# Ledger of designs, part 9: VH-VL binders against Chromatin structure-remodeling complex subunit rsc4 (rsc4)

Target 1, 111 residues: Chromatin structure-remodeling complex subunit rsc4 (rsc4), of Schizosaccharomyces pombe (q09948r6to116)
Amino acid sequence: HNAPFDKTKFDEVLEALVGLKDNEGNPFDDIFEELPSKRYFPDYYQIIQKPICYKMMRNKAKTGKYLSMGDFYDDIRLMVSNAQTYNMPGSLVYECSVLIANTANSLESKD
Short names: E, the ipSAE of ESMFold2; O, the ipSAE of OpenDDE; V2, 0.75 times the mean of E and O plus 0.25 times the DockQ between their complexes.

## First folded at step 4 (VH-VL)

Design t6 (from r1 with heavy chain G99D S102I K105R; framework fv_ragifilimab)
Fold by ESMFold2-Fast, scan of step 4:
Structure t6 (fold): chain C 111 residues (1-111), chain A 121 residues (1-121), chain B 113 residues (1-113)
Amino acid sequence: as target 1 above (111 residues)
Amino acid sequence: QVQLVQSGAEVKKPGASVKVSCKGSGYTFTGYYMYWVRQAPGQGLEWIGVINPNSGGTTYNQKFKDRATMTVDKSISTAYMELSRLRSDDTAVYYCARDRYIYGRGYFDYWGQGTLVTVSS
Amino acid sequence: DIVMTQSPDSLAVSLGERATINCKSSQSVLYSSNNKNYLTWYQQKPGQPPKLLIYWASTRESGVPDRFSGSGSGTDFTLTISSLQAEDVAVYHCQQYYSTPLTFGQGTKLEIK
């Protein structure tokens, strides 16, 4: 949590996460790249208090909003928590979020 | 095995309502968005709306918003689409379809077999 | 609304020959943030629901033969069957999922000569 934000490390972690595949062998970077459409799924925003996606994480990195690597990993954990709150165990997105969590935890522990 | 099974064919008079059911099996029903799409005889596909079976939240195509109602019964893993004030041009095969991703990316991996609704006098 | 237009409405192709089906969107379905085209192709045989064939314009669904390929970007898309087989006789539909309402092309009927 105390390590200074490192843009190179940020890029490496994010590349690893967006490269993951679901249990059917398909890339799933698309479902975490952007927030769900408000017009299409307004109920998401009634349930999820703090939405976050990869696009927002890239913007936070670009605009100096991450003060530590821990802040970035907290956003990954928030994204996972949101996915697991909105989706049921056994759904594609829930299972994808488990893969993201396991991969992120592994990468964070290397430090 | 994932399967979506729809109710049988319906014949209705203009002005009536029809309610089509779609029962999901072989997967976690509440984990996948359910879409409704129709196809008039010999024509293309037309999107009606989508429902999140977990929350009951819905989004409709504006063309159908005033006449279509989508609901779910989680206890029997069944989604419903009711269309009211039927017109002859509502004659179509009505499909339920499962989104590949819960966030409603809007492409479909599994479809029901279809329900023919005929509207005639 | 994004209008999807397919061409031709129908075509007849000999067994073993290449079949080409086109799909045009009235506005771009390429999303600049992820550089992906929000375009799918479905195969529909008589009396059956549509079956997912290709998504993201060019990604083939698992179990779909490699003779099927998708190409194009932005507004102009093509579905190609490199060597037509008897089982490929169907109506093919393109669909955009870039914005709501979700919209489909009118369909292209593929027949054997």
Scores: ipSAE 0.014, ipTM 0.643, lowest interface PAE 7.4, mean pLDDT 88

Design t9 (from r1 with heavy chain S102P G104D K105R; framework fv_ragifilimab)
Fold by ESMFold2-Fast, scan of step 4:
Structure t9 (fold): chain C 111 residues (1-111), chain A 121 residues (1-121), chain B 113 residues (1-113)
Amino acid sequence: as target 1 above (111 residues)
Amino acid sequence: QVQLVQSGAEVKKPGASVKVSCKGSGYTFTGYYMYWVRQAPGQGLEWIGVINPNSGGTTYNQKFKDRATMTVDKSISTAYMELSRLRSDDTAVYYCARGRYPYDRGYFDYWGQGTLVTVSS
Amino acid sequence: DIVMTQSPDSLAVSLGERATINCKSSQSVLYSSNNKNYLTWYQQKPGQPPKLLIYWASTRESGVPDRFSGSGSGTDFTLTISSLQAEDVAVYHCQQYYSTPLTFGQGTKLEIK
């Protein structure tokens, strides 16, 4: 949206999200790093029309696809929305997506 | 072909621990969650827990949380379920099963052959 | 916990006739955001592990004969075998994966009359 894309801020935000841990200190299993395998999880691609993961976000940043920080945060919101569509409230992935959303929204508001 | 091969039958005394193994082959071991389910003789199925073979992250049924430990050894595509402080009512066939739905809950497309654990004094 | 209740506990059906097994959940397993019912059916023959038959309440697993079908939504589900064959003798289990702990029905034993 408003602020121009800042590669340094992008790296800081992504590092913060990737480094998130639960209340017991457990990492989030790199759940969001790569898309699920189509061979093993074909149901995912029938349900989710616009897949996105951290690896894709890094590639978009490198190829100049983000024009604003808002575009990057929109991809985080899309990833969260996909997780909450495919996974149920109370599941590990759903609850991880809630923490990601809360953290990203906090970081975006501090810009 | 996808196969889950479990360790052989065990006979244990009350208070002992048992560790069941489950070796996956014919698929990318770290690409699927591994579930553990048991079935007491003549009874229904009961879920014990699930492990992510890639990270080692676990979710347990609260009934088993203080006694069950699930682990994986990625180098040999093997998952383990250890149940401690065994009671006679832990006598059951223990199954590992591969989840198709991604991550921490799902339905099971392939099952191990089962491991009979008998707990008797 | 979501409690799964099957009916009947046992059922005897003649070869070639229709068999119907019911499964009821104590709360809805329908997720409105994706319109999916988080409900599966398994077949278990004596001395064997369960085998996946139906997932998402009505989607038949590849390789499962057309005579098997699943129906229902929310809390009430049905597994139907349209023309019973001898190899269909088994215990059938329903399972929900809407919430943890994952829970199963008590099983329905299907026999030939």
Scores: ipSAE 0.014, ipTM 0.668, lowest interface PAE 7.1, mean pLDDT 88

Design u1 (from c4 with heavy chain N31K D56S; framework fv_ecleralimab; at its last look DockQ between E and O 0.69; V2 from the best seeds 0.00; counts 0 for: pae E 3.3 > 2)
Fold by OpenDDE, look of step 5:
Structure u1 (fold): chain C 111 residues (1-111), chain A 124 residues (1-124), chain B 107 residues (1-107)
Amino acid sequence: as target 1 above (111 residues)
Amino acid sequence: EVQLVESGGGLVKPGGSLRLSCAASGFTFSKAWMHWVRQAPGKGLEWVGHIKSKTSGGTTDYAAPVKGRFTISRDDSKNTLYLQMNSLKTEDTAVYYCTTHYRYGSGSYWFDPWGQGTLVTVSS
Amino acid sequence: SYELTQPLSVSVALGQTARITCSGDNIGSKNVHWYQQKPGQAPVLVIYYDSNRPSGIPERFSGSNSGNTATLTISRAQAGDEADYYCQVWDSSTAVVFGGGTKLTVL
């Protein structure tokens, strides 16, 4: 997407993604809100070179780091990629990342 | 750093009421499911109940021994969890811990961290 | 209601391996978590999701879960390992379930 960054659209997309529910009907809550805990995933940061999460994306939006909506969607794709790199297929986080990817792709195509 | 600090414990007579608080910091409290767990003196850990995040419906569930007497609530603006205890019984005497769970998979969550707990003593 | 059964006590000689069991119906299909509690202290997570260690927990601590029994293994036991240990699961009918706890004594 080459469209200029739109804060309103950003909020709408983020709300849609944050509002997703897993296969059990539970929201993702803070699974992708924060970076993985070093307490539980000490090797995460050895494997993932560019960690990203919703909190960071919100901060980037707030501070004008996104110049286009594409920049934001790229971060979503990065987050999904990171999740699918570190987590096993079939795991909660992996499956949630698939839902995020599909939803984000759908939303981006409508922008 | 994630921190949980319980308060409000004390001595109360049977039939009395008490409200415990848990001050949370170091994580996005509003998106966390919160739990109370108690431990009677010299006994094991006993789950008391939980409250889900607002996004998860904010619903509560309780262990059978406390249903109808205890109420869990939360104030997300204050990052505070509450346990309202009514109709207290001697068997409710325990250290009460607040904790949050980490959801890893379907039906898979563990508690971390734990507060230091607050002692509730129900005695005549 | 779903129940978890632990031995009341386990003894281990210094430097030896302690094994604490947690039994439950088809517990192997659940995910078991373990907590350590020293006298006068709050519980501390030592194993999560059957066999994972939180950062800061020594490699001496390990977990396994299969069939009807989960096991917390503490190798090269140290005096500081003396504590109560609790297993925990989530059950759709009972919600959160704790074992009765096991007192580990280091001799």
Scores: ipSAE 0.547, ipTM 0.867, lowest interface PAE 0.7, mean pLDDT 93
Fold by ESMFold2-Fast, scan of step 4:
Structure u1 (fold): chain C 111 residues (1-111), chain A 124 residues (1-124), chain B 107 residues (1-107)
Amino acid sequence: as target 1 above (111 residues)
Amino acid sequence: EVQLVESGGGLVKPGGSLRLSCAASGFTFSKAWMHWVRQAPGKGLEWVGHIKSKTSGGTTDYAAPVKGRFTISRDDSKNTLYLQMNSLKTEDTAVYYCTTHYRYGSGSYWFDPWGQGTLVTVSS
Amino acid sequence: SYELTQPLSVSVALGQTARITCSGDNIGSKNVHWYQQKPGQAPVLVIYYDSNRPSGIPERFSGSNSGNTATLTISRAQAGDEADYYCQVWDSSTAVVFGGGTKLTVL
């Protein structure tokens, strides 16, 4: 997608994603806000070659690293792919990543 | 490095008030649920209460022994957690720890890191 | 209100296996976490999510959780393992519940 990066749209999309709730009605933005701790998940960084989280996406937006909205959506897709590679289907993080993917794809298709 | 540092403990008389602070660094404080846990001298760990992140509604919950007397608050602009203790009783004498929970898996939460603790002594 | 019960103390001989139990109604349906606390120090997480170790915790520490009992197992016990150990769960009615703690003595 070639649409120029739009900070207002970025904020709206990210707010929609962090507002999502799991099947028990709990927010789960905390899981995706920062990279998994090496203290609890040291093997994550051996399995996942390109880690990405919401905090990194905010920093990229702030520092002018996103040239297009497509670049931002690609980072969301990467985050989802990483979650589904590391976690098993049916686990909390995997299922949360499905909700993120569905929401992001819906929002991207509207613009 | 993720750090939590408590301060504000001291000696107070029964019926008095005291305010504890916890300075947080090294993580996104505004997204974290923050907890107070206490430990009376020679006794076990006792959960005092928590304050949720604003994304989770920013609400507070308290253990029965402190409900109505203690108030938990946070200042996300300063990465600081507070515990306002009113109507203090001798039973409130304890080391007070601030901590946050880590979340991974279905409803699974554990506490890490912990601060060093600050001692509150309620005595006449 | 939900309750966790631990023995007050457990003794183990140097190099032997210590087992510390944490009993609660249907605790096997909950996620149990374990903390080690040495005198004058803050608690340290040793097991999370029933059986997982944080980096830096020796493989001698392991955990299990089924039915009404969770167990922290410390194999090849060392003098430095002497400490108080606490189990912890999340309960829908009370949020956070800690066990009363178990003092481990290494003989």
Scores: ipSAE 0.398, ipTM 0.799, lowest interface PAE 2.7, mean pLDDT 90
Fold by ESMFold2, look of step 5:
Structure u1 (fold): chain C 111 residues (1-111), chain A 124 residues (1-124), chain B 107 residues (1-107)
Amino acid sequence: as target 1 above (111 residues)
Amino acid sequence: EVQLVESGGGLVKPGGSLRLSCAASGFTFSKAWMHWVRQAPGKGLEWVGHIKSKTSGGTTDYAAPVKGRFTISRDDSKNTLYLQMNSLKTEDTAVYYCTTHYRYGSGSYWFDPWGQGTLVTVSS
Amino acid sequence: SYELTQPLSVSVALGQTARITCSGDNIGSKNVHWYQQKPGQAPVLVIYYDSNRPSGIPERFSGSNSGNTATLTISRAQAGDEADYYCQVWDSSTAVVFGGGTKLTVL
């Protein structure tokens, strides 16, 4: 989406994503807050070429790196794609990324 | 560099109270679920309880032997986990460890890292 | 309540292979994590998800899990492997459960 970047809208979208819960009612924002640990998943960084997480998105918004809302939604799609590339379907991380994608797509379609 | 440092251990009489602290650094403490695990001298590891992150509801769960006597709390502004221990028994004598679990995965969790532990001795 | 059983002790000759078992009902359907604890120290994660090693754990440490038994295997045992070892499970169907611990002695 080509709309100019709007910090208030960014905050609203990110708050909605951070508030998502899995089928057991557990929030899962912590899984996507930081990049996967190199201690446990060193091969992640050979498989995933452009790592991204919520912490990085917040920093990009703070430092003026997003020129449009579409740039932000592209980072969300990248994060989802990364999760689905590295993790097996049916895993917690994979299925949580599906919920993120559905919510982000719905919010983007309303902008 | 993730660090967990427990403090507040000491000698206390049965029926007494003690508060332990765990200072955390090197990770986003406010998003973490935090745990206490204890180990009686010469014995195995025993999970005591946890507190979820505030965004996960901030709720606590406890092992049966400590329910109603121990309270876990957190202060995210100070990156500090607490264990309030009341009505202490000699059976509560242990090294108390602060730890956390990594949530990236398939819904089964392990503990890493661990603090160095703080000794609580309950003796008359 | 779910329970895990470990032998109290295991001995191994220097350079030989040690095997430490963790028994539980249908443990093969769970993911088992293992900790090493040396005297006076905190536990250290050596295996997670049955068979994975975190960075810094030598390949001599391996794990398996099937049926009612998970096994930690330490090949080419060294004096520095002498420690207590704990298995652990935790998932949506159980509380956090530790095995009772196994003292490994390297002779």
Scores: ipSAE 0.305, ipTM 0.786, lowest interface PAE 3.3, mean pLDDT 91
ESMFold2 (binder alone), look of step 5: mean pLDDT 90; pTM 0.920

Design u10 (framework fv_ecleralimab)
Fold by ESMFold2-Fast, scan of step 4:
Structure u10 (fold): chain C 111 residues (1-111), chain A 123 residues (1-123), chain B 107 residues (1-107)
Amino acid sequence: as target 1 above (111 residues)
Amino acid sequence: EVQLVESGGGLVKPGGSLRLSCAASGFTFSNAWMHWVRQAPGKGLEWVGHIKSKTDGGTTDYAAPVKGRFTISRDDSKNTLYLQMNSLKTEDTAVYYCTTHYRYGSGYWFDPWGQGTLVTVSS
Amino acid sequence: SYELTQPLSVSVALGQTARITCSGDNIGSKNVHWYQQKPGQAPVLVIYYDSNRPSGIPERFSGSNSGNTATLTISRAQAGDEADYYCQVWDSSTAVVFGGGTKLTVL
């Protein structure tokens, strides 16, 4: 997708993702807002080659690093892929990443 | 460096009031749940209460012994957590720590901790 | 309300293995975290999620959790390991629950 970057659409998509709740009604945006702490997950940075989180996406939008909406959605897909690489299928973080992927794919299809 | 610094402790008479502050730095305070934990002299750790991040609704929860007497609040513009303590009792004498939990998955653990501030309730 | 029980004190000889228990009803279904506290100091996280160590905590520290008992194990005990140790869980009805603490003495 080559659509030019749209800050308003970016804000709407990110708000939708951080507003997601699990099937018990609990928010989980805190898991994806910042990268996992090296203090608790030092192996994360050995396993994951290209870390990305919502805070980094906000900064890239603010500093003009996204040239297309496709570049932004690629970062969401990267974040999902990283979560599913590091975490086991069936774990909370893995299942939350599935919700993020499904929501982002739906929103991208409407753009 | 992530730091938490408590202040406001002191000597107060039973029935009195006191307000504690906790200054946070080195992390995104507005996204963090903040907790107060106390420790009476020579005793164990006791959870006092928490305040959720703005994103999670900014609501508060309290341990039974302090419910109705203590109020937790936050000022995200100043990266500061507060504990308003009213109707103080002798059994409230303790070192009060502020801390935040780290969460990944379903686990919640406390790190870092401030150095604490002593509250003494005595006549 | 949910409760955690720890022994008041445990002694270990220098270089030997200390085991500190934390008992609670079906605690094996919860995630247990452990803190070390030295006199006049704030608690320090030594184990999280039953058996994981934060960066900077020696491999001599390990944890386990099953059934009704969680255990903090300190192998090759050193004089610097003398401290109070607290277990902690998150319970949906009580929120934060700490054990009463165990004083470890290294002889």
Scores: ipSAE 0.307, ipTM 0.747, lowest interface PAE 2.8, mean pLDDT 90

Design u13 (framework fv_oberotatug)
Fold by ESMFold2-Fast, scan of step 4:
Structure u13 (fold): chain C 111 residues (1-111), chain A 124 residues (1-124), chain B 107 residues (1-107)
Amino acid sequence: as target 1 above (111 residues)
Amino acid sequence: EVQLVESGGGLVKPGGSLRLSCAASGFTFSNAWMSWVRQAPGKGLEWVGRIKSKTDGGTTDYAAPVQGRFTISRDDSKNTLYLQMNSLKTEDTAVYYCTTHYRYGSGSYWFDPWGQGTLVTVSS
Amino acid sequence: DVQMTQSPSSLSASVGDRVTITCRASQSISSYLSWYQQRPGKAPNLLIYAASSLQSGVPSRFSGSGSGTDFTLTISTLQPEDFATYYCQQSYSTPLTFGQGTKVEIK
């Protein structure tokens, strides 16, 4: 969809995603906030062509880079795709990305 | 480039006090969770305690043997971690390492890098 | 407290050998386990994090596996620089705890 970018809706969606917890109530609070450390994951930047994280999404919103809500949701999908490309199915990051995808898709469809 | 340098170790008498420092460089110290880990001569590694970043609440946790006697603090303006050691016992004799935590989610974290350690000897 | 038990406490091996070290947690810790190497007179260094992830700069002959309570560190082809003490560590709950260590000695 091409709905105009809405900063309030952007904040609500991002807050919902950042606030996600596993089935035991443990938060995933720092997994997707920043890009993986080059020290611990140097091969990430060789494998992933378009890195994106929540911090970058906040900056894009602040600098007027999002023209539509669809552009924002595309960045969420890119982040999920990157996580599922780099990480193995069953890993913590992969499973968190599935939860993010399901939550984002649900929020987008309510729009 | 990323470095941790411990200092302040030495010989102290039982019941005495000592303050250790850990100078950090080459990374954003204010975002890091920091731990102290000790190793008695010829023995294994023993976690002493940790301090979270201010963003994550700045709280401290301690292992039972040091609870109530040791205090961990940080000065983000000086990129320095501290361990205040009170009521020292001979069992506290060890090399003390500072280390950072790399976090992955709520509980997946590990120690890297480590400093080279500073020796604390508690003897009469 | 979560207790970590390593097996064996020591082993003798030759260059070129496959070495396996096991670590057992007293309760499930999911994948919140790391492995460290400590050479004589040196600080520990990280080998494996999140049970199976190889730290950048660590040779590919090192690998980790396991989840829950049972974990294994494997060195596929032992090199001279690998004669050291190895420690597992759980980060699932406070207090953080280490295994007692496994010393890998020259045969």
Scores: ipSAE 0.012, ipTM 0.596, lowest interface PAE 8.8, mean pLDDT 86

Design u14 (from u13 with heavy chain N31K D56S, light chain A50D Q55E; framework fv_oberotatug)
Fold by ESMFold2-Fast, scan of step 4:
Structure u14 (fold): chain C 111 residues (1-111), chain A 124 residues (1-124), chain B 107 residues (1-107)
Amino acid sequence: as target 1 above (111 residues)
Amino acid sequence: EVQLVESGGGLVKPGGSLRLSCAASGFTFSKAWMSWVRQAPGKGLEWVGRIKSKTSGGTTDYAAPVQGRFTISRDDSKNTLYLQMNSLKTEDTAVYYCTTHYRYGSGSYWFDPWGQGTLVTVSS
Amino acid sequence: DVQMTQSPSSLSASVGDRVTITCRASQSISSYLSWYQQRPGKAPNLLIYDASSLESGVPSRFSGSGSGTDFTLTISTLQPEDFATYYCQQSYSTPLTFGQGTKVEIK
């Protein structure tokens, strides 16, 4: 949908996503809040053409860069796609991205 | 560039206390999970405990031998990790290392870098 | 707790040899395993993370493999600087646990 950007809905969706937990009970926010370290993942920036993380999404919301809720959900889908491109199926980050995608899709459909 | 420097080790009698510090530089300390790992003379590595970043709730976890006696804390304004050791036993004699956790990619945790270590000797 | 057992506890090998160290977990830990090298008198350093990923700056003669409960570290052509003790470590669940170590002595 082309629904206009809603800051309150944006905050609610991000709060729901960052509240998701891995197999050790740790929030996914720690994994997806910032871009991967170039020290440990130097090939990431060669493989992934459009890096995005929660910190960047928060900045886009603050600076009026999201014109629609669809633009925001597209960034969530991009983040998931990047995670699934770089990481192997069965890895924790890949599995976390699946849960994020399912949760975001559910929230988008209710809106 | 990235450095961890431990300090505060020394000789202490059984039942005594020591506080170790780990000064961090060259990375965003406030986002890092931090661990203490020890190694008794001539023995293998033993994980002591960890503290998570504020983003991950700032919680602590401990190995059974130190539970209730040791406390891990952090001061993000000073980029410093602490290990408060109480009720020390001779079995606590070891070199104590601080190290960072990294959790991206597959999501497994690994320790890198490690500090040089600080020796704690518990002896009468 | 997840217990990690390494085999062998020690070995002697000649420069140029292929060396394999194994690590077994008491339960499945997926790929949540790292390998560390510790030279005498030094702090440990990371060699392999996530079971098979080579740390930047580590020579390509080191490789890791395995998943679940059985893991291996291989040094394809042993060099004099590889005299060290090697440790595996699981990060699947707390408490985080190390293997007992494998001491590699160059003949």
Scores: ipSAE 0.119, ipTM 0.722, lowest interface PAE 4.5, mean pLDDT 88

Design u15 (from c4 with heavy chain N31K D56S R103K S106Y, light chain S55D; framework fv_ecleralimab)
Fold by ESMFold2-Fast, scan of step 4:
Structure u15 (fold): chain C 111 residues (1-111), chain A 124 residues (1-124), chain B 107 residues (1-107)
Amino acid sequence: as target 1 above (111 residues)
Amino acid sequence: EVQLVESGGGLVKPGGSLRLSCAASGFTFSKAWMHWVRQAPGKGLEWVGHIKSKTSGGTTDYAAPVKGRFTISRDDSKNTLYLQMNSLKTEDTAVYYCTTHYKYGYGSYWFDPWGQGTLVTVSS
Amino acid sequence: SYELTQPLSVSVALGQTARITCSGDNIGSKNVHWYQQKPGQAPVLVIYYDSNRPDGIPERFSGSNSGNTATLTISRAQAGDEADYYCQVWDSSTAVVFGGGTKLTVL
C-alpha cells in the first residue's frame, strides 16, 4: 500500500488484467479501456461520481499521479465497484469485474 | 458529430474487382474496430467482415461467402476503411455499408453509426 | 454456425402494441441489439444491450431477452414505425449474426 509506484509492475498488472479470459477462453476485449459513452449510458455519470478506466490509469501513471502501488490498486478497486454498482449481477460486465477483482487482489497480495 | 461516408460502388462484370472506401470523421478512428455489412436488393443484412484496431492486433475476419476473395484494410493516417473485392459474383450484388461497433461487455457489440451505403452491382 | 430466426412479417393496428421476436439457442446468454431500416435508408439502432434505448428513440420502443427468445416491443404503434427490423448478436464462433428481418406493417 506504501510501496513506491513501480512502472514495470504497473504494466505487468494491466497486461494481466487486459489479457483475462472467461472459462471458455474468450478474451474480455477492451471492456474497461474507456469510460462508457454518454450517448449509450446517459445516466452513468449521475450514478457513478468517480469514473475510472484503464486509459485514465495509464495517463495517471504517465503524469506521475500514482505515488504508491496502493494508489493504483485502489483505482482498480474503484473501477470494479463502479461496474458492480451500475451493472446487474449476472451481466457480462459485472461478471468480468468479479474476475478482475479476484486477479488484482491476488497480484497485490504477492507484492 | 460521428459520420461515415462510403464510396467506390458501381457496375462490374462477374470476375471483376472493385475497391470500396469509407471515410470516417468525428471519432478516434485508430481505436475503433471497423466492419463492412451488405444487403442484397430486397434481402436482409449480412455481415461481411471486420478489421480490429492496431491496439487489438489489427487482424481481420471474414464471413465464409467472401473469405479468400475480399480483403479489408485501413489507413489510420487518413481515417479511411477499405474493402478490396476480387473475383466478384452476381451474388455479391448489394448495398455495402461501413459501420463501427460500440463495445461495453465481452460480445456486446452494437453498430452505430452506419454510413449511407454504396451500391455494387455485379451483372453480365 | 449460430442462427437467429425472425418472423418474415408482423402486422399491428395503429395505436396497438407490436411484438417482434428473435429466436436463437440460449439467446438469453447473449446481448441482443435491434435495428430499424426504412426503404432506401441505412439501418438505425433502436435497442442495444437487450433493453436500452439510444438518445432520440421514443420510450414506445422496449426490448427483452431471456431463454431462447428476444423480443422487440413497440407500443402505441404509429404509421412512421413501418420498417424492417433486424436483431443482432455476437457469437464467438460466427462473429456477427443478424436475424433475417421482420417487416412491420401498421394497418
Scores: ipSAE 0.363, ipTM 0.784, lowest interface PAE 2.6, mean pLDDT 90

